# Miniprotein binders against a7ua95r516to809: the designs that were tried, part 28

Target 1, 294 residues: a7ua95r516to809
Amino acid sequence: ASLSLLSISDLVPDLQFIFFWMSNAIEILYFIQQKSPAYMQTIELMDDKAGSKESLLSATISANEEAMTILEEVIMYTFQQCVYYITKTLYVVLPGLLDCNPFGTEPSSEQCRRAAGVCVCAVCVMPEAVRRVVSVFQTTSDLLQQYQVHSEIQSQMFAYLFFFTNVSLFNQLIDKGPARGWFQRSRVLQIQASVKILLDWAKGAGHNHLAQKFFAKFCSTVTILASPPQQLSQMSWKALCAEHPSLKPVQLHRILTQYQLMAELGPLPIWQPSSEDEAYIYRTVDLLESFENH
Short names: E, the ipSAE of ESMFold2; O, the ipSAE of OpenDDE; V2, 0.75 times the mean of E and O plus 0.25 times the DockQ between their complexes.

## First folded at step 4 (miniprotein)

Design M34
Fold by ESMFold2-Fast, scan of step 4:
Structure M34 (fold): chain B 294 residues (1-294), chain A 85 residues (1-85)
Amino acid sequence: as target 1 above (294 residues)
Amino acid sequence: DTYEVTITIKGPEEYIRLLAEIAIYIAELMGAKVEEVKIEEKDGEFTVTIRITGLTKEQAEWLARLIEYLAKKYGLEVTVEIREI
C-alpha cells in the first residue's frame, strides 16, 4: 500500500527486485523450451534400456510442462506487480500534464542582445509536469534494459503503460475538462504540445508504433478540439467518424458538443449522427473508457 | 557484497538432472560462478550438490526460492544454504 504512494524514484529498489525475478523467469522458460529436445535425445541414447527409458521420457515431459506452467505464473505475477506500481505513479502525475503550459515565458530582448552574433533566445525546455511523466517511462525503460528483459516483454509493458495513460488522460479530459477549463482553445493547444513531447519521447525510445496505436483515442480527441472552426464545419459526421475510428459515436458527439460550446462559434452546422450511430448513442451510457481491456 | 548458494536436491535421476541444469543456467545468466557440481547415487536415490558464488543477496534469495519451489512441486527433498562471503 505504502509502495504505491511513492514517486517512481522511490520505487526503484523494489522494482529492481521484481524486474530481476521476471527477467530470470523468462530466461529459464526459454532455456527449458530450447534444451528439452536435447535432454530427450540424451535419454534416448541411454545404453541401459532397463525398461525405464519410456518412464524417464514421460517423467521429463511432465517435469518440463510443470516447470513451464510455474514460470509462466511467475512471469505473469511479476509483470502485473510492475505494471501496478508504475501505473499508480503515472496516475498521480498525469493530471499535471493537462494543466501545464509547455509554451514557457519567452526571453527578454535584452538577453538576446547580450549574446554575441546571431542570438538563440528561444530554448525549448521540457515542463516539470511533462518531465514527471517522461521520468516514469524513462525509469521503466532503464530497468527493462538493466535486467535485459526480452524486447517482446518490453513492448508488452509499454503497450500497457500507453494504454493506461491514454485511458487516464481521455477520462480526465472528458469527465473533468468542463470544470477545469481544459476544453478552451488555449488550453487544448497547451495539452496538444505537451502530448507531442510525450509522443516524441516514445518515438526516440523505439516505441513509435505502440504510441500511435495506444494513444489514438486521446490524440483524436485533442486533434478535433484543436481544429479550426472552418475545417470542422466542412466535415460531415460520416467523414469525422472515418477519420477518428478510435472514438465511439457517443464520445465523438460529446467532443463536438463541447467544441461548439467552448469555442463560442455561434450557430454552426450541426454534425448529425447517422440513424445507426444515433441509435447507438442513445442505447449506450459508456462515455468513459474502462481500464479493463477486453 | 558477495553471496554463496549451496543447493542440495535428492530424488529420481531425471528430475535431478533437469533441476541441476536449470540452476546452473540461472547462475550463468546472473554472471555467477558455478564452483562445484556433485552427483551421487546411493541405493537408487540421486543427490546433486551445487555450489554457486558471485551472487548478490537478492540473486541468492531469488535462486533459492525458485529451486525450492520447483523441487517441492516435483516431490523432491531440497536444502538451500545461503552464506555471505
Scores: ipSAE 0.012, ipTM 0.250, lowest interface PAE 8.7, mean pLDDT 75

Design M35
Fold by ESMFold2-Fast, scan of step 4:
Structure M35 (fold): chain B 294 residues (1-294), chain A 85 residues (1-85)
Amino acid sequence: as target 1 above (294 residues)
Amino acid sequence: DTYEVTITIKGPEEAIRWLAELAIMLAEEMGAKVEEVKIEEKDGEFTVTIRITGLTKEYAELLAYIIEEYAKKYGLEVTVEIREI
């Protein structure tokens, strides 16, 4: 099969089934949580019939705890399944985001259409690679809304998806960027524009706070690489660390070193790590992010 | 029922290391165990072999699919073997 055939739309039937089960389990859990205190209070107010009240109360607590544990396991399992299927599509489409040019996209007349009396020009100018990523997030949002999934779980889902997107993009950019030419200023500006489209989508979808939190590392990296040499050379190592707290010292040092090489800059004494950071910088194991780090 | 997935990737050292790392991260996220990671060089070509256990059939097939799509995107040769254990 070809990459153009991979679409979040192809996963909708499977995702609908899993979201259906997750939503039902959440509703049952909520029902038990709401009804249990009232029922327990009713038992407490009954006459004590030689331990009958204690036995009933104990049995009810045990039954409720068992039921809630099973429901929590079902919710966790179905949540993980949804995330798994969604991240499968994201992993396939994300590399394209680093290699597309939003400034060179020429929309076709077929893509420029009116919706509710408004021209959908944003869709017309959005690169296909960015559109694929946005489609994954939009479809996820639509399914969560369709099945009336609790807002906290919706937030957890997007936190996870944004976390994985950030880690995937950061690791590719920092590890493969120099060899792929992605550290060239023109490419960095294209990447920055593409990322802005994703962040704008997140803001429109009500997930701005999650996007700001979980995209911080990749956004900091792109911001540094997009900065002119004069601006960066005026900042001390301490100031750069303070401006980009999401970056580990080893990551910041690698980014600045690559920036220096690509911009053909001479030695920059002002970008000297502290003695503590210097020790940390030599630990190569800490360079790339893990999907298990939260 | 659990399945064993053996992923063999051939290409430039940097590219195969990246794809191998992605495969390992995905496998771990799926709750699988990475049993072996072996890197070999023959005639200037690099080959990495990853052996993963503890996956369901569905997860094994999804891992294979994701890795094969990335391989196609970046021009890497990948072979995935799925076996019931």
Scores: ipSAE 0.000, ipTM 0.098, lowest interface PAE 22.2, mean pLDDT 74

Design M36
Fold by ESMFold2-Fast, scan of step 4:
Structure M36 (fold): chain B 294 residues (1-294), chain A 85 residues (1-85)
Amino acid sequence: as target 1 above (294 residues)
Amino acid sequence: DTYEVTITIKGPERAIRILALAAIFIAEEMGAKVEEVKIEEKDGEFTVTIRITGLTKEQAEYLARMIELLAKWYGLEVTVEIREI
């Protein structure tokens, strides 16, 4: 079976195979790393009167180095394939998160209502678009757990997935936002609520630190855009830079310019870049983030 | 009833060794028997032939699917034949 982009569910059988091999290669690598020193020590402690000990040690070192190189290659390729297909699926579903309304008519709290004599609970109901994104993360988590992938590799995978999600959402919002109306206050508040659902999922899954680190740019953007005009107008450029260190000067300037327009704060610039930053606010090459961080 | 899987892989020596090792590990995990592993070199190209027995139909199909996927990643030519024995 070939890998497919139709949905994350369609990819599960192929991903199970890839995770199975990645997990096995990692375990074999660790086995070699743990057992090799003991075997080497045994050879070293042998009484070598024939001069064969050095030959045996050299052969063992060469064999172990070759085996580890092959296993590292398998781990790298399987990891890259998983990331590639999972991020392709994410890229298709992520824009929906910017268009959905989590403030629908359904209750957002853990509440039960009685309708026609039956208790109806709208507990943990999320918009379909957000559910699709969460489903990709949850399926990844489930596969990592099913194949008992080491926590370090699991952390690396979610670090990359969160990095990818942050860059994708940030770029979509900055590049497409004006045409899509995403900078309008009501839309920003909807986006903020949707992002909170993703961050809550990450916290529940034990990835809060990674989510805080890798979502910083998008979260800063949404936080600024969702700020009340009274609050934001009282903050200096320097104060905003200090609170949002993940944003580059050109990015912060673009966000504040959009905010000024949408909040109808007038045509005169309110936020003046520092003299040090003024040279950088026109670097359009730095406006959008790169997906290539390694 | 049991099935036999014959895997033939062509390519560079290092790549075919990786895929052959994968096939053997998958087979052993399923409790299957690796009957034969042959490595041949002809005109600078390496060919590995692996014969595995003791598989159910589902296991044979799973093994074939897994090996074909791995071969695709490494750009290797692979042929998998499934036969009831």
Scores: ipSAE 0.000, ipTM 0.160, lowest interface PAE 14.5, mean pLDDT 75

Design M37
Fold by ESMFold2-Fast, scan of step 4:
Structure M37 (fold): chain B 294 residues (1-294), chain A 81 residues (1-81)
Amino acid sequence: as target 1 above (294 residues)
Amino acid sequence: GTYRVEVRIRGPREEAELLARILEYLAKLLGAEEVEVRVEGDEFHVTVTGISKELAEWLAKLLEYIARETGLEVEVRVEEV
């Protein structure tokens, strides 16, 4: 589309229109799904001539199938449009999360005094980069609520947004992390704190289970990188694989290799892949994650 | 009171026919008293009679949305009968 770098607020009017029509299409689909069996049963119980009853049933089945197909296409199209615009905005703001510092961003004394009387300082504590990501999620939640979009579709939306966020952050960290200094311990702890803010938002919004599921890979990566060398040196390859099942052998090996290179003075742990995993360590095509669900 | 919805569909024949059939099905499912489908040259005319104002407005909105997404030319007229 002609959309360039835009804040989520700039997209709200367009998203409102798309969510409105998506909600309407979903409601019609569920109405038909609920009412069709009863309607068909009414036809089957008709005391009419066999020929007219059979013809009506056949026509009803055909029409139902056609109606379902068109409504599903409309729902799919509007869902894809929402996902497209929202993830395009996320793609722009997510890299900032890896560069921000959530420590030491304290409100002024004036803001602290106001917070003592009223809860007004929340937005001042959060780094701007993290606030931008949270704003995308919050605006999406607000729009889904405003247009009363069915809960299953809301869950699918956030499942995809969390999946997208996880893949984007993981790929950025693995591909660009060493050159950007993101593998340094102090930076990793900042990243971990920023991610916790996102996870806390998801929990507060009722999406804790989805966040735990779809952020597993990135969380595992950050957990390993934040671990002291003493703790990691006590773990075998098999133990690390068992503790981080979301990571592929090539991904785990790359993370540990980079960790070893970035570690400060201390014992250098040696992790040998199992014989079963050794063949997969050199499959570079499996290093980065795909944005496609499997 | 009861309402009548008249729909004119123009576009590629197979797509226009499909929309007409879906509209006929939806109108019957929604409890319309009578549904008529006529083919007038390259146009499909669907007349739905005996539905509530609420359902007539709902159907009109759905048709406007479908027309925009499919590229079919759809004219909808809602009147009280």
Scores: ipSAE 0.007, ipTM 0.245, lowest interface PAE 8.7, mean pLDDT 75

Design M38
Fold by ESMFold2-Fast, scan of step 4:
Structure M38 (fold): chain B 294 residues (1-294), chain A 81 residues (1-81)
Amino acid sequence: as target 1 above (294 residues)
Amino acid sequence: GTYRVEVRIRGPKEKAEYFARLVEWLAKMLGAETVEVRVEGDEVHITITGISKEDAELLAKIIELVARYTGLEVEVRVEEV
């Protein structure tokens, strides 16, 4: 029997198994890293009669390298499997974030209205498309906590998930945005509101620094597109590059061209690339982001 | 008291011997007094003695984890001596 699992909930049993083994392998690796220096030092402090010490030290180093290698391979494999299944689920749900309207949602209860400045019912009033994305991140966080995965690995996982989300959203907006109407200011404001919900979740989960780092490109794109025409038309190319260093010249040029078209700012480009950037705005190979983490 | 860990490994010779060396190294690092490795036909038998309860349980956990991911057939017994 062939079954397709597209929901994060459907993957939880498999992910629980993988997280369990990853957590155990990490714990064992840290134990060995702590024990290894002391053990090697005891060999180095041995009475050396006829060179037996050097032979024993070499054998110990070799054995340590073999043990560390297998544990590192297990950790890498289980980490890659978790990331693969989680990002596969994210890829399916992310386009919905670009098509949803969070402004159409009205509070259904008095509590939500009273908490207008800080919405304690944020999850209850969240658009379903945004809730599906948040659910993937929340389930990941819950599994990492359940299996007591070390905080460094936890940060590594969310760094990759945010990197993947940023690349996926940016590429979809740039590639499909014109045909989908996503560059219209009203739609951009909806996207900006939805992204804010994701960033607020990340901040609440203790991942604000990672979210700021890895969402920079998509956030810059949305910020530019959401800018009022009068404000944006007064900024030079140099000023825009300085405010949005995460964007490549070709990416910034494409965004500004779409903004000009949608905002009806006239036929002549207001934003002219510098002589240094001129050659790079025509490199289409640099337009879309790679999913490979460099 | 001290504990004894007995390990029996079955699988492709190269993998079984590599795993046996890993087990021997881990046992020595955990302060085991003796580690005896015997090759008997298609199996590798390891006897570890003079190890604490905590370290014996940790060693058994490591062995089970590695066996699961390498696909080797491994039996581990931990007992007080």
Scores: ipSAE 0.015, ipTM 0.282, lowest interface PAE 7.2, mean pLDDT 77

Design Ma
Fold by ESMFold2-Fast, scan of step 4:
Structure Ma (fold): chain B 294 residues (1-294), chain A 81 residues (1-81)
Amino acid sequence: as target 1 above (294 residues)
Amino acid sequence: SKVRIKIEVEGPPEVAEILAEVIRWLAEEAGAEEVEVRVEDGRVEITITGLSEEMAKYLLELIKRLAEKYGVKVEYEIEEK
């Protein structure tokens, strides 16, 4: 049963059931956590033999701990199911973000902007490919809110979705970018604009900190590729590593090599890795990111 | 349509009883009309009424996962009210 052929809207009924049970488990866990101390105090105040009272306390603590552990398993299972279905949908729509043109304008639109001077466009429409990605995030947010899922769990879900999106986009850009022409300046600027739309959505949704943290690798990549030749050629390898700590040496080297080729800089400038990083650069196993959260 | 489900949990009493209590809480939170738990020496019978068939089936899948993890045997029967 492949979910790759389904839109996010098609999954909503199934997701509603999973979110419902996750929300129920969270509520019960929270109730036990809040009521357990009061119940323990009631036992502690009982006028029983010390041994009998201590035995009852020990048994009650064990039972409550096991019940909480079972509820945590329910929460983890339902959380993992939601993430699985949502990320399957994201995987299908994410490649379109690298191929869309948010600057696509007709001559009439350009003439209107030019006549108005340096223009704030009142009728800026999100590209369809970007809209599909945003729809997945928005639907997830709506479901979390509909079932009143605790904000900490919401943050964990978006942390994973942003992590997944970052890894997927980064791997696709690095692996397929050369063949698809995605490293050409005009394409990079389109990608940068599309990514900004996603980041603006995340900021509006209250997830700015998570987006900055989990999109760091892809954002660093796009930032480097969008840099003017004059600016980038003045930076040393050490300076670039310091500015982009999310990138591994092999990843940074690959990006700079592609930039040099596309910008027609010739054999210079040469971004020379440190002696320590140079050995690491030749290990291909560290080029692409894993989908396992570290 | 609303259904009645009967669940039998067999295993070590300390595990079966706690699992049954969690199942009861989950069913009650989900809006079950009635939940009855009967405990007799390593066998726990849970009767839940008033959940939709779809809700009941999902709860049973959830219970099966927990049973497998905690090494208890679960048998169930679904019937319309």
Scores: ipSAE 0.437, ipTM 0.840, lowest interface PAE 2.1, mean pLDDT 80
Fold by OpenDDE base, second read of step 4:
Structure Ma (fold): chain B 294 residues (1-294), chain A 81 residues (1-81)
Amino acid sequence: as target 1 above (294 residues)
Amino acid sequence: SKVRIKIEVEGPPEVAEILAEVIRWLAEEAGAEEVEVRVEDGRVEITITGLSEEMAKYLLELIKRLAEKYGVKVEYEIEEK
């Protein structure tokens, strides 16, 4: 009950604290890595008074190594905490993306309405369900930029968030799609349009490559389901495998089977798995994606 | 020779207080014997004792970098002990 009310805005104060420490730890680590050698050289050039130089050098090396280890742990911990809180928020809003109608008219965001009355920014013209998802990513981006987090860490964070989003959406679509009517052509086209808005945002935010990579499986699924029966029925199993390499044989087989049922198509010999794939189409353990495979 | 460093940080209270804790942590890891932090209305005074002159200079360069990143003014004094 309480999780359904949690917005990304409610987490911003906690996230700000974590991002601050993460950014500082990265900066300190980078400084130590760059300046430590020069510092050690300075000690090495000092006059050796009764072995004091060697002891100081040893102590400095040990202190730097310890500090770097602690900083790495802090960076890892803060990164994991950020991902935990952000993915928790995504978990709440992502189901709405599959249920939304992006062709409806919805009001602008409350934040933009307070500032300008009626805002026509790219986020305010989005469907509410899409806007909620984009808001999580945008808030994350804004915080990363605000605290000047290293670009590599930003990329890793978005890679994981896109991975998580893809796994979540894909698993929900495969598992619940038939029962919820998400495999119906009209609903698929709505989902396709919603995902396109998200991908366009990711492109505008500079994460186009990551989005293309990590959303490949969900996008492939939606593309197949959005295909007209006349077109898809002409594609062989091998052709579909080649066009959608992100899908495992069991996943493709499930998608095609559900498509066939939804479209009221008879058995299509052209969609029969190859002899090589026949053993794999029954591996139900591989049907859903794992969150651990990142 | 060991030095005493006095650091004054001026800025938004939220930033100054956090930076003070970062400086404390850094000083402790650098082998400081004592670190005293006083916070008053967005001013932070940090007194660090027991560092070598070389380590003190290194720490101050790091603090300067952090201060620049956050737009905080830092002043410092090094006293030989």
Scores: ipSAE 0.196, ipTM 0.678, lowest interface PAE 2.0, mean pLDDT 87

Design Mb (at its last look DockQ between E and O 0.04; V2 from the best seeds 0.00; counts 0 for: pae E 2.0 > 1.5, placed apart)
Fold by ESMFold2, look of step 5:
Structure Mb (fold): chain B 294 residues (1-294), chain A 81 residues (1-81)
Amino acid sequence: as target 1 above (294 residues)
Amino acid sequence: SKVRITIEVEGPPRVAEILAEVIRWLAEEAGAEEVEVRVEDGRVTITITGLSEEMAKYLLELIKRLAEKYGVKVTYEIEEL
């Protein structure tokens, strides 16, 4: 009953019926859309005078349009309910992704760090925190397939789930990162490896383009933070903006400020904002992303 | 367990009749054994036979949402078969 303890498996019984009715409504809507031209052709073949047939045609078109609108409402309501329950589960499990170590059970993971600090070595495993997030995505995918939900709706569902994941991870990293030590280089490399596991899941599930689109802001942030100081210091502000267009000036400025602090490169700014961007680097209203911006 | 749902829709006749047709389509696609829509004395009555009780509960929640949205009153009765 407690929302803080809900797992995706606890929600499956309710989700099954919601997905069933969503899929049912989608299939009916699709059927009506496919047959609407044929119905109109039948009416036109029988209509050879002005009068009651023209009134019947107008009434029939209006009734079909109203019925399709009602079906769209069913689809929207059931989609909204699915998203509501699934994202409540995601909200609980996503923070652990920022604290986990995909390089093993040891905090340092010396073997993976010696292998360039990227999760490509044979000793890296999926942490429990990452597994919990993947389980939500996989269970959602399994339910969508089980109930044969139309592929476009499946894509819209994962577009929103990836959007939600990006906003949640980005906001927590930016907001809590300094206090939680998430800007430490070893921590950033661990976060990068954990996100790659999620991206690999999305690619294997056929959602690669959606994940690349909707994770762009968080991935850009981690890419910048994971860069060696020698490489990052060679990039101008303009070049960084061009490489990472998903980041707003205030966001890029905050990320670079934290990077400079953690790399102990002194207090003097290394990256000078362009004249155009200088007015925007202090707009704290733009720092965090809204969950309503889908 | 399979049930029979009897749904009465009270409201503007055009809205009630269109809603009833959508409900009929949903029930038929869901595998209902029988769906009857009756219009009598300005009331629309929908009888759906052969859904499971769990499916019927979720269908009724959808119908109540639609009734609120489109300004009609819905009452219903569920009978176990």
Scores: ipSAE 0.426, ipTM 0.836, lowest interface PAE 2.0, mean pLDDT 82
Fold by ESMFold2-Fast, scan of step 4:
Structure Mb (fold): chain B 294 residues (1-294), chain A 81 residues (1-81)
Amino acid sequence: as target 1 above (294 residues)
Amino acid sequence: SKVRITIEVEGPPRVAEILAEVIRWLAEEAGAEEVEVRVEDGRVTITITGLSEEMAKYLLELIKRLAEKYGVKVTYEIEEL
């Protein structure tokens, strides 16, 4: 009865029509862009004693530019509609990544072999929470392929979906993590393993570059939190800033403070911000990321 | 079921005519059986025949969005075939 349980498959019928119209608009736009130079050249070759050729050429260029702008608006609107519905579904399923355990009980080799015929193996089974997220990305990829959406638009859509996923996961970990125990090392290792499954899917789908770019902040956070205490304690603030440039000073400070608390490294600060960074940390409002950047 | 849509666009002639042409292209790419555009007394009328009812409804929502953005007035009529 809860709207929060709405799956991506429930949205497919509506998404199909939006992808259909988006694909149509893209095809028309590219056709006009390809044919416009040839048509303009044809006009240039016309014999015009009255000087109307210059007027016709100018009018045709203007009309084509206005038509292309309208088609770009259609593409933008349909693209934003797709992204809106897909990200609403992602927002519901993403918190599950922070709570799931991808490390199962070790089965015997016989159990793995027996399960192979059913495509289920206890140690190789993707957690349901991770599968739900992957299902959203896979369904999106399938719809883009079904409607033959141009590869550049496909890349832009996955860039936004990865951006959204990164912001959502980072904000939830920073905001709710302390209360939920997500900063504890054992929980962080579970999160790291779950995220790796998602990143491996992206690599297999041909989106490795986009995933590396747009998941950098969340991946840096998880990498720091998963570091052994003996290793991390030996790193300076400057070294950590250099290794994790995607993190703002205030974000890095919050992460390290939580790490120190969870690892029971004592009450005195181990990682000392620079004088400039210290001033910024206490004055900034930039702890959480915004969803409204491309 | 298949439908016939009649769309009337009112606004500055240049904008109305370019919008109508884009609508024609979208309908034709979508597989409409017939698309006719008529310009009479400064009004642009687009008749689209042969789209499914669901496809037609989405096209009309798209046209409403464009009409709002480009400051033209759109009225329409749907007839089941």
Scores: ipSAE 0.579, ipTM 0.893, lowest interface PAE 1.5, mean pLDDT 82
Fold by OpenDDE base, look of step 5:
Structure Mb (fold): chain B 294 residues (1-294), chain A 81 residues (1-81)
Amino acid sequence: as target 1 above (294 residues)
Amino acid sequence: SKVRITIEVEGPPRVAEILAEVIRWLAEEAGAEEVEVRVEDGRVTITITGLSEEMAKYLLELIKRLAEKYGVKVTYEIEEL
């Protein structure tokens, strides 16, 4: 009950604090790494008053190493906390993306109505379910920019969030899709349109490469399911494997089996797995994606 | 020679306070003998005692960098002890 009410906006104050510390720790670490050699050289150039120089140098090296270790721990911890809070919010809003009908006349967000009338910005014209997902990513982007977080850390953050989103959406679609009718072509087309809006946002935000990479599995699944029976029935197992290399044999087999049931197609010999893949199509442990491997 | 540094931070109260905590931590790690933080009327004053002149200059360079990043005005005075 309480998790369903958690919005990204509610987490902003906590996230701001974490991002502040993360950004500062990165900046301090970078400063130490850049300036420490010059500082040590300055100590080395000082007049050696009775062995004090060597002691000071040793103490400085030790202090810098300790400080850098602490800073790395702070960066890692704060990064993990950000990911934890943001992924919790994504977990709540992502299911709505699969149920979304982007072709329906959904009312513009109440927030956009209150400002200067009907906002026609790209975000305001999005379906509510898509907008909620985009809002999480946009808020994350805004916070990262506000606190001037190092670009590499920003890239790692978005890589993980896109990874998480892909795993979550893929697993939900594979596990619950048949029962919820998400494998029906009309529903698949809705999902495809919703995902396209998200990908277009990611492209506009400068994350096109990351989005294409990390959403590949979900996009491949949706592309197969959106394919007309007449077209898909002409594609061999080998051709489908080659076109969708992000899918494991067991995943592709599951998708095609459910597609056959949905489309009321008889058994298609052309979709028969190769002898090499036959051993793998029954590995149900590999069917769903894991969150732990990244 | 050891120095006393007095740093004044002017900016949004929350940012100034957090920056003061960062400065305190940095000063302690740098081997300061004493660090005092005072918050009065939206100004934060940090007094750092017992750093070498060279370490003080190094710390101040970092503080300036952080201040620029957050758009906070920092002023400082250095006194020889």
Scores: ipSAE 0.496, ipTM 0.832, lowest interface PAE 1.0, mean pLDDT 89
OpenDDE base, second read of step 4: ipSAE 0.488; ipTM 0.830
ESMFold2 (binder alone), look of step 5: mean pLDDT 85; pTM 0.832
ESMFold2-Fast, scan of step 10: ipSAE 0.573; ipTM 0.892

